VHH binders against UPF0159 protein Ta1429. Designs and how they scored, part 13

Target 1, 206 residues: UPF0159 protein Ta1429, of Thermoplasma acidophilum (q9hib2r271to476)
Amino acid sequence: EKVRLIKYSNEREEMQKVLALLMYPFAEDASGIISRIKAMELSEASAILERIRDLRKNRRMKVGRPFEAVNYVFEVTTNYGAFRDLQRHRFLSIVRKPLTVSYGFDVPPIIAKMPDLSEEYAEAMKDAERVYRIIKERYGAWIAQYAVPFAYRYPVVFTTNLAEATYFIELRSTPQAHFDLRDIAIRMYNEIKSVHPSLAGIIKFV
Key: E = the ipSAE of ESMFold2; O = the ipSAE of ESMFold2 at other seeds; V2 = 0.75 times the mean of E and O plus 0.25 times the DockQ between their complexes.

## First folded at step 3 (VHH)

Design n4 (framework vhh_3k1k_2)
Fold by ESMFold2-Fast, scan of step 3:
Parts: C-alpha cells; sequence; structure tokens
Structure n4 (fold): chain B 206 residues (1-206), chain A 125 residues (1-125)
C-alpha cells in the first residue's frame, strides 16, 4: 500500500484530550475540565470541532496547538524526491531501509504521456535494476543502494500529528501541487478519516 | 463491501483468444487506475497491462505488447483484458488490481489499494 496508517489512538480518547487542552487556558482548575470532558457525548464533542472548523477561513489559518497532541505513525512508500519534500513538513522519519528496486518506480507524467520516452525511461530503469542486482549479490544491499535511481520507491515510517497533517494535506492536495505529494496527501487524509472521522473534520481545505 | 471479481478464465489452445473481465464494486471506479497481473506456479506476480483513470493511457509488459488489449467501461464498473495469440507461457492466474489515481510506470503488489481473487487461464502445451 502507498500510504498506510500504522499507529493511531482511540478517537474518543483523542477528542477528549484535544478538548481538555482547548479548555485549559479558560478554566480555573483541571478537575472541572476532567469532569466536563468525561460527561461529554461524542456528538457534542463533534459539534465543538465543527465550530472550530468553521472559524478557519483559509488554509493559511493554522490549526491550533492542542491538535498537535493527536499523533499518527504512517508508512509511506514513495520516491526519493517526494521523501525529501516530506522532511520539509516536519514528518520525522523513524526508520528507513536501504534503497531498493523492489517497490517499483515513478515515471514523470509528461514522460508517461510520450510513448517513445516512456519506453526509454522504463528501459533505463531495467538497466539500473540489472546493475543493482549484480552489486547486491556481490556486496550486499547497503552498497547496492547507491545504484538505485531516485525514481524508485522505498518504504519509510514517519510520525506526524494532526496539526502538521492538516497543514500538509491542505497545502499539498490542491491541483497545482507536485503530483507525488498530492497523491500522498489525499491518501493520508483518507486514512485519518477512516479511523478518526470526527477529528478528520478539522482538515477543511481538501 | 469492496470487491474485484475476475471472470473469463478458461483452457484454450495455443493461438486462441480469451477476454477477461473484472467487475468492481464498493468504491468510485472512475477514480482508480486499473491493472492486470498474472502469477504462474512457482513465480512471483508480474504486471501485464494497465489503464489510466480516464482510459486515455494504456501500458503493457513487453511479452504481451501487440497481443493483449486493456480497456474499461466506467458505466459498468468493469475493466477488460482481451488476450489474442495466446502462448503456453501465458498460463497463469490473472488478477486485477485497483490503484487510486493515475499509474505512472512500474509498480509492486504493495502499491495497489484492492486486489481480486484471480481467474485461471491455461494454454495447452
Amino acid sequence: as target 1 above (206 residues)
Amino acid sequence: QVQLVESGGALVQPGGSLRLSCAASGFTFSNYAMRWYRQAPGKEREWVAGISTSGDSTSYEDSVKGRFTISRDDARNTVYLQMNSLKPEDTAVYYCAAYEGDLWGYTSEADYDYWGQGTQVTVSS
């Protein structure tokens, strides 16, 4: 799978945590907040999140800091260029494998639409795979990785939080965004929405 | 609820033809690029053919170029593989796979969102 959500917490507990952090600056003591949050139904909590969503007028208005407390671990399988761009969004890479030819490669869209160039590109990739296999057999995967073109995909485990994910998804899901990151952004949104449908509502500009 | 159901597999003589169908349900078919893969006994799954979300772009593995044609019918949520001039080496279980968005080249099994259960094609030797 291109984007896979590896770790997330129970939505009700995450919503209660976010709401407690949102209420904390305006409360006299923590015990009152705890009692209020425990008594709150999921529908009431969802209504509060929808109100917060409505206050954001555009994607440049950042999601509040309490949403940084909701954490996600993703496995993303993508090419080296897209990986470098993810680092700029403060997605922490936890673990990587040696670069490999096992997960396929991406052909730039302009080349993919030109049959002759697409075939030449694929042949160049096959030639690189042949060199990779020779080096891997003789010297192992960590040396062979240096023969892997940047077009090849590899899996990387990233951590992020709901605030950073919202910023990334809203910025990179636009039609004008780089195609690799747009695809990742939409898949990431769908993964979050599937496990946290109420919290995903904060991601407004998709 | 999401399903890909392949059909059309059969035993055929070398030089024969078959048309495979893959019926999709439970997702917005028009948003997905579709691919056909095959797996012969003792071998890894290999890519055979692909078609973009719009149907404007198709791609084929070298050994099937000129013999196989992939097409889609979005009104029927179905992708097809027309197989002509079949050879014994085409004997395999054929799988369809769905990829959200357009495909841009080589892919691995892990890249796909959904897979069918497969249909057996046997070309007599």
Scores: ipSAE 0.000, ipTM 0.093, lowest interface PAE 20.2, mean pLDDT 80

Design n5 (framework vhh_4orz_3)
Fold by ESMFold2-Fast, scan of step 3:
Order: structure tokens, then C-alpha cells, then sequence
Structure n5 (fold): chain B 206 residues (1-206), chain A 123 residues (1-123)
């Protein structure tokens, strides 16, 4: 619900693409690279990726540009505040829906642990929903979106590549990161790992 | 683990030259890409020049053909030779160290920074 991987390519083909780009500066022609890559065993390809992983000493060391060739399309459903922080990263947004009250809202952790304040917060959200519905009925969803508090979740679809995903996941999965972004980062990592277990190995500092 | 100290800044007339030096301490200097960035008053920090651990160089368009970056791994130093200086080159110049995997020109991507050295170019 929160994080869905919508589009990705076959892992073997993505690995071949990354390896070809890694080899290109050191080879005479593209056909020679392609033949070498096609003949490569999965174990050999994985060993090259592990060597690249080992060369990274800390999370500030970016993975190389060849990893930008591996693309993912994600749908993330999160509150507007977390989304604004997520937009700081170099993701290409494809589609955004108007802000809405249909996907629920998040209660900040500090408020959630105070029962009285948490209840008051939830009541304020319900009041905002009432105002949203009135405006939507009279003026439509486009205008009503301005009545939606930042606590409410909405889905956004964005494209990222493996290099940017590595940077985001390693930065935002730390204990010090904002809770909402840490949760998103860990979920994105798990989605990538589930479809691309070998390539996910490049994401070292989670 | 790398500590950086810049020197060589100063006041120079337009059309003149300066050479900046960055002295690094640490056994792993040769493993790092080295860069120069600058920040003029009221402006954001901008990347000027980079030299990788392997010796490949790259330059911002604004300084290309005027500035030359070089390194000496035996002495743990990186230098920036600045020729044909213009008043617009007036800034505090920073030495920075980062991974060879930082291929983008970005002020936010370096692990270690020097304190900076002032360069003032008068008309």
C-alpha cells in the first residue's frame, strides 16, 4: 500500500546493461563487450558487483553512473510533509493526483504517544474532512485539495534509477532519519531486493 | 580521516595569476578525488575543478582553459593554477576530498573540506 514497485525490467538484462556500461571505457568496440557479457556466468557477474560494493567505504560514496541505467517506477502513498522531503531527492515525478482525504492520515509519533492530544488531533482531522467534502461538492476536487491538511496521505508515481535509489535508501534508512522517510526507504529497498536480489546488493548501508 | 589546509590566496589585479595549494594529511589521500569549489558573497557554493584518484580532470565552463588542477600524491597536495583572473573570480576557495564515485559537480557530495582561502581580484 505504502510503497509499490510498478515497473522494473528483467534482472539478468539489467545486470548485463550495467556491466556493459562499466566495461565500455576499457574496450575497443560495443560488439566485443556484448559478446563478453552474454557469455558471463551469473556468479561472475555477481562477483563484479560485490567488488564494486566493497570499494564503497561509506554512504557518501555514490555508486557509479552505470547504475543510473537501471530504472524503477514506484507508487508511494504518504503524507504531504513526508512527500516534500522525498521531493528533495532527484526523482522524476510522472503522475500526481490532487490531495485527498481518501487514503487516511498519519499522526506524528510525539502526538501518538499522548492519548489526549492524539484524540484531539484525530478530531481536527475529521473536521477538516468535513470542510473538504463541502468544498468538493460545490467546487470540485481541484479546489477542494487546498483544504486537505498535510497529515493526509495521497499517492504519487515517480521514476528513479538504482544509483539514486541507493543514495536515498542509504541516507534515509538511518535511525536518525525522519520516521516516515525511513519507513519508505526500507520498503523501497525490500521491493528492489524482491525483484533484483543481485543488483540490490549494491545498496550496502541499510 | 583526511584533513585539508588551503594556502596561496590573496589580492591580485585582473588578468593576473594565483596558484592555490591544498595540503592533506592522511595515509589514504591517493584514494580520494580532490576538488576545488568557491563561494562568492551572496551566491551559492559552486564547483570549479576536480581531479580523480587516477588523475583525470574536469572543469566548470566558467574556468575552462584558465584554471588547471593537479595533484602530487607523494606530497599529499593538490594545486589549482589560476590564470587570466577576472573580478568575477573573487570568492573564498575551498579544497574538498571525496570518492571517485562522485562524478557530479555538486557541493554536497564531498566528505572532507578545508577552511577556505580568500581570493580577491581587483579591476
Amino acid sequence: as target 1 above (206 residues)
Amino acid sequence: EVQLVESGGGLVQAGGSLRLFCAASGRTFSDYAMAWLRQAPGKRREWVALITSGGSTDYADSVKDRFTISRDNAKNTVSLQMNSLKPEDTAIYFCAAGSDFYWEDSADEYDYWGQGTQVTVSS
Scores: ipSAE 0.000, ipTM 0.098, lowest interface PAE 18.3, mean pLDDT 79

Design n6 (framework vhh_3k1k_2)
Fold by ESMFold2-Fast, scan of step 3:
Structure n6 (fold): chain B 206 residues (1-206), chain A 124 residues (1-124)
Amino acid sequence: as target 1 above (206 residues)
Amino acid sequence: QVQLVESGGALVQPGGSLRLSCAASGFTFSDYAMRWYRQAPGKEREWVAGITWSGDSTSYEDSVKGRFTISRDDARNTVYLQMNSLKPEDTAVYYCAADYGSGWPLDESEYDYWGQGTQVTVSS
């Protein structure tokens, strides 16, 4: 799978946390906020989030710091070039496996449009795979990784929060975005929506 | 006391259908994601299907996609697994598990509550 959501928290608790943080600057004291949040039904909480969504008129208007409190851990399997671009966003890499040939490779679009060059590219990848398999059998995966071209995909685990994910998804899901990052952004959106359908509503420009 | 009680397991012919139920008690069911696992004799436990706490999203192991459907009824504190087009390799003890909110899918050690299982046998 290209994008996997590995860890997330209970949506109701995350919504209550976000709402408490949103209300805090406008409250006389914390006890009033706690009482209000505990009495609030999911439908009321969802209506408030929809109101916040409606107030954002474009991607430049940020969702606000309270949404940084909602955290996600993703495993993303992509090529080295896309990984480099992904790191420009504030995603914290937790763990990386050795480079491998097990997840396939990506052909740059300009090369894919040229049949002769595309065929030569594929042959070069096959040659690299043969060398990788020989080295892996004799010396193990950590040594064999040195034979893996940058075109090959590998899994990396990242942490992010809902505010950063919103920024990344809205920026990178456009048709004009780099093709690898657009695909990753759309998949991340779908993963978040699958576990946090109410909170995912804040991601407006997808 | 927290309990998950599976039922609905039976002997069925290949191509047949079964619906498994898992009745939950002793915790706030609507706050938990629910999952189905299975274990065949001499094999490790395998994740089968999952449904989020809200019920808005479901996920499946590749070998059961298109054949199995997970659903939940929060008013009855029950999760279901509808199994269609059953194959001999679906023979296993089926377990339900509850998770307050973590990875998807995860192994047994990451889940909050487990049931005792119900036996499904697909044989001609």
Scores: ipSAE 0.000, ipTM 0.129, lowest interface PAE 18.3, mean pLDDT 79

Design n7 (framework vhh_8fcz_2)
Fold by ESMFold2-Fast, scan of step 3:
Structure n7 (fold): chain B 206 residues (1-206), chain A 121 residues (1-121)
Amino acid sequence: as target 1 above (206 residues)
Amino acid sequence: QVQLVESGGGLVQPGGSLRLSCAASGFTFSDYEMNWVRQPPGKGLEWVSGISDSGSTITYADSVEGRFTIIRDNDKKMVYLQMTSLKTEDTAVYYCAKGDDYPWEDYFDYEGQGTQVTVSS
């Protein structure tokens, strides 16, 4: 699996936006919120986010709607089976290409540990690639995609927000998660943390 | 109006087997993933197994892989969990959960009361 963070916004501006939304229900007026946020030091904003992190006792305690305002665009290259599981989550948008053999395939860990089965699995994939190429030449890529086994990878671009990313990462980074999605979840966490270290702190149970 | 009714739990000795059933209604069953989740005494919810809408993708928690089998019957609107080689650690209330709802809804109270599995002598 390959995971790339394609688009994100400036962390300070995203933190100010989240804090404004958090303050809104308790606001005296809109001008007061704007003035307070503009005057806030980055360290003060980070401290507030750390306190919010500390209040979450387990992953069932949801992050809250203000964090839905922080958006990320990811490109993930994964097999179709893992993609079906990924679709369970409420991502804002998903764009994919036709199924293809161009990005390789994943061998399930149990099969990979067994040399005879691993060899048979690889031969089955080669057979499917041969059929794919024949159909693609005669009928085009969209018809040929029906010959692509679920083990083959393809790229998917999706938009998510910090609240959705938190739920996905915390659910799928556990030992109980599907192995493909666990790798994706950890990589997504690392990508977010690299660009938004303060905001990534809300993702507590990784 | 989603309803899920779990059944099949009971008391078994270590090494025994049980089959849990979940009867679904109030939604288009064949369009959704189904999951089994459990809550051991005094602990939080633990995901056990999942099966895609078509049955093409099946996943298991490491703790149950090789011992449990998830099955679905879209015509009967049923999902099952066949449990073998049961261990004391498998003692829990087992819940059936519709896909998409598990990560976004209350993890404590799914669509039913669950079914109690107790593994002891």
Scores: ipSAE 0.000, ipTM 0.122, lowest interface PAE 16.9, mean pLDDT 78

Design n8 (framework vhh_rezetamig_d1)
Fold by ESMFold2-Fast, scan of step 3:
Structure n8 (fold): chain B 206 residues (1-206), chain A 123 residues (1-123)
Amino acid sequence: as target 1 above (206 residues)
Amino acid sequence: QLQLQESGPGLVKPSETLSLTCTVSGGSISSSDYYWGWIRQPPGKGLEWIGHIYYSGSTYYNPSLENRVTISVDTSKNQFSLKLSSVTAADTAVYYCARDFDEYGPWEYFDLRGQGTLVTVSS
């Protein structure tokens, strides 16, 4: 499985947006908030986010709605089974490709531990790839996708926001989570942290 | 193969406790992979998550209902149950039991549910 962050906005601008939404209930007008936020130093803004992080004592305490304003577009390549589980987290899928054999396949851990069965599994996958190529050549990729076993990796593009990402990452990064989703969650966290190190601080329980 | 079936009284009087049981067949409730829960749909409204339980007994409840809800599990009978206290006409709904893989809910993360049972609260 592979996770790529393909679209995000400037961190300073996203932080200003979140802070404006956080302050709005406590201010007399929006223009006053904008002036305050625009004058705020990055260190001061980061300190406010750290205080918000500190107020969350456990994973059940969700981040507030202002964090829904920070948006990300991810491409995830994972097997169809894991994709079905990922889809249940309410990420909006905006682009998909036909199922294909071009991204490899995942061998279930129980099968991977058994050399003879692992070899037979890989041979079956190679046979499925041959059938796929024949159907694709004759009838095209959209018909050929029906010959692709669920073990093959499937690339999808979806959107999420920082609040949804926090919920998913904190839930699915635990040892009890299915391994495929845990790996995706950790990779998503690392991608967000690499571009938005201050905002990623709100993701506390990873 | 694995199925969930609700059972319990279809009529409950105001101020009393609504009690429902879900029987799991074709598989074991003692699975470390799943949570077992309850959702309801009042007439003309959407689905509302009530809560769920892990086979060990750990419970998670909808905050708007948590003062009235108790969910319990009986692994020896392969069943789990809902008790909703101090019912009013607003609790009239079709109640579903469901299997959920998400520790914190909400109901959209479950992958299997029963056929539902109508519970009417009426004087």
Scores: ipSAE 0.000, ipTM 0.106, lowest interface PAE 18.2, mean pLDDT 79

Design n9 (framework vhh_8fcz_2)
Fold by ESMFold2-Fast, scan of step 3:
Structure n9 (fold): chain B 206 residues (1-206), chain A 122 residues (1-122)
Amino acid sequence: as target 1 above (206 residues)
Amino acid sequence: QVQLVESGGGLVQPGGSLRLSCAASGFTFSSYEMNWVRQPPGKGLEWVSGISYDSSTITYADSVEGRFTIIRDNDKKMVYLQMTSLKTEDTAVYYCARGFEDDYPGWYFDLEGQGTQVTVSS
């Protein structure tokens, strides 16, 4: 599985936006909030986010609505079975290509532990790929996708906000989660952390 | 046969109330979390509320918190959604959805019913 963060905004600007939304219910003047936030040191902003993190006792306690204002666009390359599970989380805009054989396939862990079954499985996938190629040549990729086994990977682009990403990552990063989604969740967390180390701190139960 | 059947939808005025019902059959209802999700006209699915198998964990989407109440009756194999203070934005087809056999309400589901239409309009 491959996870790539393809669009995100400047962390300082995103932090200022979250802080403005957090302060708004308690303030008389929106202009005053903006001035205060722009003057705020990064360390002060980070301290506020740490207080919010500390208030969450478990993953069922949701992060607040202000964190919905921070958006990420991800490209995930995974098998169709894992993608169906990913879609259950109701991420914002999802765009995919037709199912394809160009990105390889995943062998279920139980089968992968048995060399003879693993080889049989791989050979069946290669046979399906040959059929796919014939159909694609005659009828195009959108018809040929129906010959692609669910084990094959394909890329999908989706948008998520930081609140939804936190819920997904905390749920799916546990050892008991579906193996494909756990890998995706951990990679998404690492991508967010690499570009937004302060905001990533809100993702507590990884 | 495993199935979920929703009922109770209809036309209601803004500020009104409706109670949706979902009858489950063909599986061990008391072992699964149950969810309500909705689809407004021309839009994607939105998760509304979830309840664990034993009612110990109940969650709501921010848009409905304080206005909707999810209830389950394991003896009758029913889940309900009591809706109050309805808004035009609540207009949607409402679906009952079975989650996983365990304790993660509101985050995923594997079986959906046929749906019941709720229209909030004057």
Scores: ipSAE 0.000, ipTM 0.103, lowest interface PAE 18.0, mean pLDDT 79

## First folded at step 4 (VHH; framework vhh_3k1k_2)

Design p1 (from g10 with S30D; at its last look DockQ between E and O 0.24; V2 from the best seeds 0.00; counts 0 for: pae E 19.6 > 2, unsure alone 59.8 < 65)
Fold by ESMFold2, look of step 4:
Parts: sequence; C-alpha cells; structure tokens
Structure p1 (fold): chain B 206 residues (1-206), chain A 122 residues (1-122)
Amino acid sequence: as target 1 above (206 residues)
Amino acid sequence: QVQLVESGGALVQPGGSLRLSCAASGFTFDNYAMRWYRQAPGKEREWVAGISGSGGSTSYEDSVKGRFTISRDDARNTVYLQMNSLKPEDTAVYYCATEGDYVWGSYEFDSWGQGTQVTVSS
C-alpha cells in the first residue's frame, strides 16, 4: 500500500471531542458541554460540521485548533525525494526505515510517457539495485544505502491530526503541487473518508 | 451477533444500472457509518463509498463520483449502493462494512459482509 491508515478512533467519539472543543469558548462549564454533546444526535453533529465547512471560503482558512483532537497514524511508502518534501509539514512524529531497494522505484510521469527513455530509466534503477545488493552482502546495509537512488520508495510512519491533515491535503492536492505529494494527499483523503465519512467533509478543497 | 449480507449483484451490460443492498443485523444500525468496498480479480480491495450514521454525510471514490449513490434506510437497517453508467472496470466483488463500537469494541473495521459479484461485460 502506498498510503495506509493504520490507527484511528471511532468517528462518533472523535466528533464529540471536536464539538466539545468548538463550543467551550461560548460555554459556562466544560462538564455541561460534554453532557449535551453526548445526548446529541449524529445528524445534528454532522450538520454543525457542514456549517463549519461552509464558512471556509478558501484553503487558507484553517479548520481550527479543535480539529487537532482527531488523531491518525499513517504509513506512507513513496520515493525518497517525495519523503523529503513530506518532512516539511508539521507532523507530530516520524519514524523511518533505512534506505533500501526492497520497495521498488517510481518512474516520473514525464519519463513514463516516453517509451524508450522509460526503459532506459528502469534499466538504470535495476542496475542500482544490483549494486546495492552486492554492497549489502559484502559491507552491510548501512554502507549500501549510498547506492539507493532517490526514485526508490521509502516507507515512513507518521502521526498527524485532522487539522494538519486538512492543511496538507488541501495544499498538496492542488494542480501546482508535485505529482508525488498530490497522489499521497489524495490517498490520505480517501483513507480518512473511508473511516470518518462525516469528519472528512471538513476537508473541502480537494 | 453482527451480520452484514450483501445482495443484488448481477451480470449487466456496460451502461447499465444495478442497486446493491446490504442488510444489517445485531447492532444499533443508525449509530454506525456504513461503507462499500470492491475487489476485482488480482487487485487489492478498494474503498468505493461511505455514509455516516443517520445519512448526514456521504463520500465517494473519485472514479465512481456522479455514477454511484450510497444511501441508507435506518428503519430497515439497510444500506444501498445505486450504480449507474456501469463500466467493465466496475467488475468486482462488492462488500459492505461497518466500524466497531469504541466503548465496548474495536475502532477498526469490525464486520464485513460475504460480498456480492457484479460483472459488467458485453
């Protein structure tokens, strides 16, 4: 899987947390808010989220800090070049594996459209794999990493929250975004949508 | 005991329409999001559509947007997938699924149906 959502919580529970935090500035007591929100029908909670979605007129309008309470863990396997760009975003933590040839490589779309160049590119990547495996057998994986081209995929596990995921997804799903990050952003959106269909509605500018 | 039973799969010609049903039992249906997935031969299972509890929000995979409609009937404990303008690429086994209950259960996909075969061929 290029993008895998490996940890998330029940959507109704997550919606209750978000609503409690959204209402707190306008309430007399936090405990009273929790009671009201627990009694709230799911349809009413969803309608509130849709109104918040409607208030966002462009992707520069952030969804707000209450959405930081919804947390996700993703595993993303992408080329090392795209991983370096991914690191520029405010994720809670990143855990990585060493560079290796075991996850395959990506062919840039512009090269993929040129059959002769695409074949030359794939052969160069296969040559690099052969060199990597020879070096690994003789000198170990640490040294062999130097033979891994940036096109090879690099798995990473990171944690994020819905506010930061929304920002990343809306920024990187635009036509101006690099194709690798755009693909990751769209896949992350689909993963969130599959388990949190109501909360995913807040991600408006995809 | 949570049970999900899909039905309505058939062989249809390209451009045709089909309505899938997923009958649910063993839980309080209106508290749970429902989702459809599909798996073509030799391919990974992919998410198709989702609907929140009580139907307040729907979401679709881009390739089916505008052609497929997910809906639910809470009185009958049933979720539907209306599939219009069917293409050969839609050929797959279609599964419905629901998330587990956090309070006393799992946060992950808790229950899956048996699947129903949809074949789109000339």
Scores: ipSAE 0.000, ipTM 0.142, lowest interface PAE 19.6, mean pLDDT 81
Fold by ESMFold2 at other seeds, look of step 4:
Structure p1 (fold): chain B 206 residues (1-206), chain A 122 residues (1-122)
Amino acid sequence: as target 1 above (206 residues)
Amino acid sequence: QVQLVESGGALVQPGGSLRLSCAASGFTFDNYAMRWYRQAPGKEREWVAGISGSGGSTSYEDSVKGRFTISRDDARNTVYLQMNSLKPEDTAVYYCATEGDYVWGSYEFDSWGQGTQVTVSS
């Protein structure tokens, strides 16, 4: 799968935590606010999040630090070019596996339009795969990475929070974003929406 | 130990309806969000719908919104996908999925069913 959401917590508990952090600056103490929020119906909590969503009039208006309390771990399988661009974002941490030939390769659009060149490109990629496997067998995956063309895909794991994920998704889901990052951003949004439908509503400008 | 078994796939006419089921075992079902994916021949697997662990929140990809409904029966450890107004482009193998907590280097579990075939004849 190109994008997997591999760690998330119960949505109700995360919503309650965010609401408590939003209300704390305006409260007498934390205990009273937490009790009120825990007694709150899910529909009421969702309505408050909808009102907060409505306050964001454009993507330049950040979602606020309380949303940093909702954490996610993603695994993304993509080519090296897109990985370089992912590294420019403020994810909490990012770890990748060694480069490998196991996940296939991408064909640039300009090459895809030229049938003879596309065939030559694919042949070159298969030759690189053969060399990679020979080197890996003798010297291990670390050294074999040097034989992997940048077009090959490989998985990367990163941690993020809802505030940073919102920023990334809203920035990179626009039509003018590079196609690789746009696809990743939209898939991340759909994964969050799948498990946290109410919290995903904060991601407004998709 | 974790198992997901999809059923209910069939051949239906355009405009028809179908209900898919996913029976789950081997984990605490009501703690985890459940998802449906589909894969048409020659295409990547794509997300279709999701439902939160408590069953209070649902979500859908745009092309099925208003036509498909995801639901769950926690007493029977089963997730459903009600599919209405079916179109030929809905033809695919449909998969139920869930994931456990991430435990250093891997998921506690990362479970997919074997899939059920839905075919919509034009």
Scores: ipSAE 0.000, ipTM 0.362, lowest interface PAE 13.1, mean pLDDT 83
ESMFold2 (binder alone), look of step 4: mean pLDDT 76; pTM 0.775

Design p2 (from g10 with G53D; at its last look DockQ between E and O 0.01; V2 from the best seeds 0.00; counts 0 for: pae O 19.6 > 2, unsure alone 62.0 < 65, placed apart)
Fold by ESMFold2 at other seeds, look of step 4:
Structure p2 (fold): chain B 206 residues (1-206), chain A 122 residues (1-122)
Amino acid sequence: as target 1 above (206 residues)
Amino acid sequence: QVQLVESGGALVQPGGSLRLSCAASGFTFSNYAMRWYRQAPGKEREWVAGISDSGGSTSYEDSVKGRFTISRDDARNTVYLQMNSLKPEDTAVYYCATEGDYVWGSYEFDSWGQGTQVTVSS
């Protein structure tokens, strides 16, 4: 699909790591904190996270460095124009492939509202596909990628952590964000919530 | 030091047009998305339009769709807002804005211009 969460860890273990880091400044001894956290009931751990969530009064208040300990790998397929905006968030790492015509293309909403222009747009995209395939056959995929219009979709795998994901999601889920980027942000939120329902609570301003 | 300077605001009659400009300096302009906001008297500042660093993605508040067009000229480090079919409710101070890259849980920078006054007579 458009956004897939392809790697994550067990939520209880991730919550334990976050809580240990949050509690360390108030601890007499690090090993004692770890023991208490391992013995903690899930409901108590979740309640602590809810109180931390409540302390954030606006999206500019960061969730804090302990949440950097929770890591995710996402696969996102979106048009290259939206990908350019996405990559500017400096995710931890990105694995890229050459651009191709194999994943289809998006039609901008303003063009979709105009039937005559939609027809011209689709024909232009098909013309670009034809040129791409000619160039690829003669000169290879790396050269051919320069014939791929921005509207074509581009699959990317990247890693991030919960602190970075929270900031991205809260920033880009706002109505002011471009629709494609907002859609990616909301889908990332839902993927995290699906596997980490307690930790996803820290993503407050969605 | 990031600097944004808006210009082009004026008094116009309803139905008129204006073109706002925002000159940017102190950062690599082509690497950043740009946005326009506005603030009417007695109101909170609200988002109006945005454009990606590539120029391939634009977005607009519902009340200005079809009337306003955002564009950019990376060679001149300038973002524009073409405003057509202006209405009295468009009266506001207009601001351009940008944000730096997200690095280690925060944006590198967060910058606003000084604003330019647009007044649509009644």
Scores: ipSAE 0.000, ipTM 0.099, lowest interface PAE 19.6, mean pLDDT 80
Fold by ESMFold2, look of step 4:
Structure p2 (fold): chain B 206 residues (1-206), chain A 122 residues (1-122)
Amino acid sequence: as target 1 above (206 residues)
Amino acid sequence: QVQLVESGGALVQPGGSLRLSCAASGFTFSNYAMRWYRQAPGKEREWVAGISDSGGSTSYEDSVKGRFTISRDDARNTVYLQMNSLKPEDTAVYYCATEGDYVWGSYEFDSWGQGTQVTVSS
């Protein structure tokens, strides 16, 4: 729900593509490398990726350009504040819908700890929803979005590659990251790991 | 159109062996990895085994590892599943598939044929 990996390719094929790009500079020709890599056992391919992972000493040492060949599409449903922070990562190709009240809202942790204030907060959000719906009926969604508080969520779709995803995840999974972005980063990591367990190993500094 | 036709299913006794075949057409068979799936009554289809496009890499679900062997014959556009030491738990309809890219919650080649029934009982 909050982070969905909605497009990815077969891991073996992605691993073969990355390995071919890694090995090509040291090969006599591309045909020989492609043949060798196609014949490779999954465990052998994984072992090569682990050695490449080991060469990274810290999160400032970026993964190589061959990992840009592995592409993902994510859908993330988050509040507008977190979306603004996500936009600061220029390497993510991102699109959004107009703001709406349809996906619910988040309660800031500090407010959630105070029951009476939480109720007042929820009433304020309900009032904003009423205003939004009136404006939408009369003037449409693009005008109505101005009545939507930043706490409301909405889905955002973005594309990325494994090199960019590694950078984002390793940057935003640190304790210094805003809670919402850290949560998104960790969920993205888990989604990649679930479908690409071997390739996810390159994301070392989570 | 991608067409995959499974055959070779039969009734066998526990401990027996069986070889399934999958005839493929409608695509360049040698360019694609092939997979076997099975579906027992009342259960979701589950992945069983896979083989790379070159035939050099195979993989198996834990419960069949060591008992089942997947292979391919690119000249005949055919994938095989050799099943040894069969158990009652292996009773299912077996399907083959080719795995394209995972797109929008499904694989590109997610059409299912009728499959072939394997029944293991005394």
Scores: ipSAE 0.000, ipTM 0.114, lowest interface PAE 18.6, mean pLDDT 80
ESMFold2 (binder alone), look of step 4: mean pLDDT 78; pTM 0.788

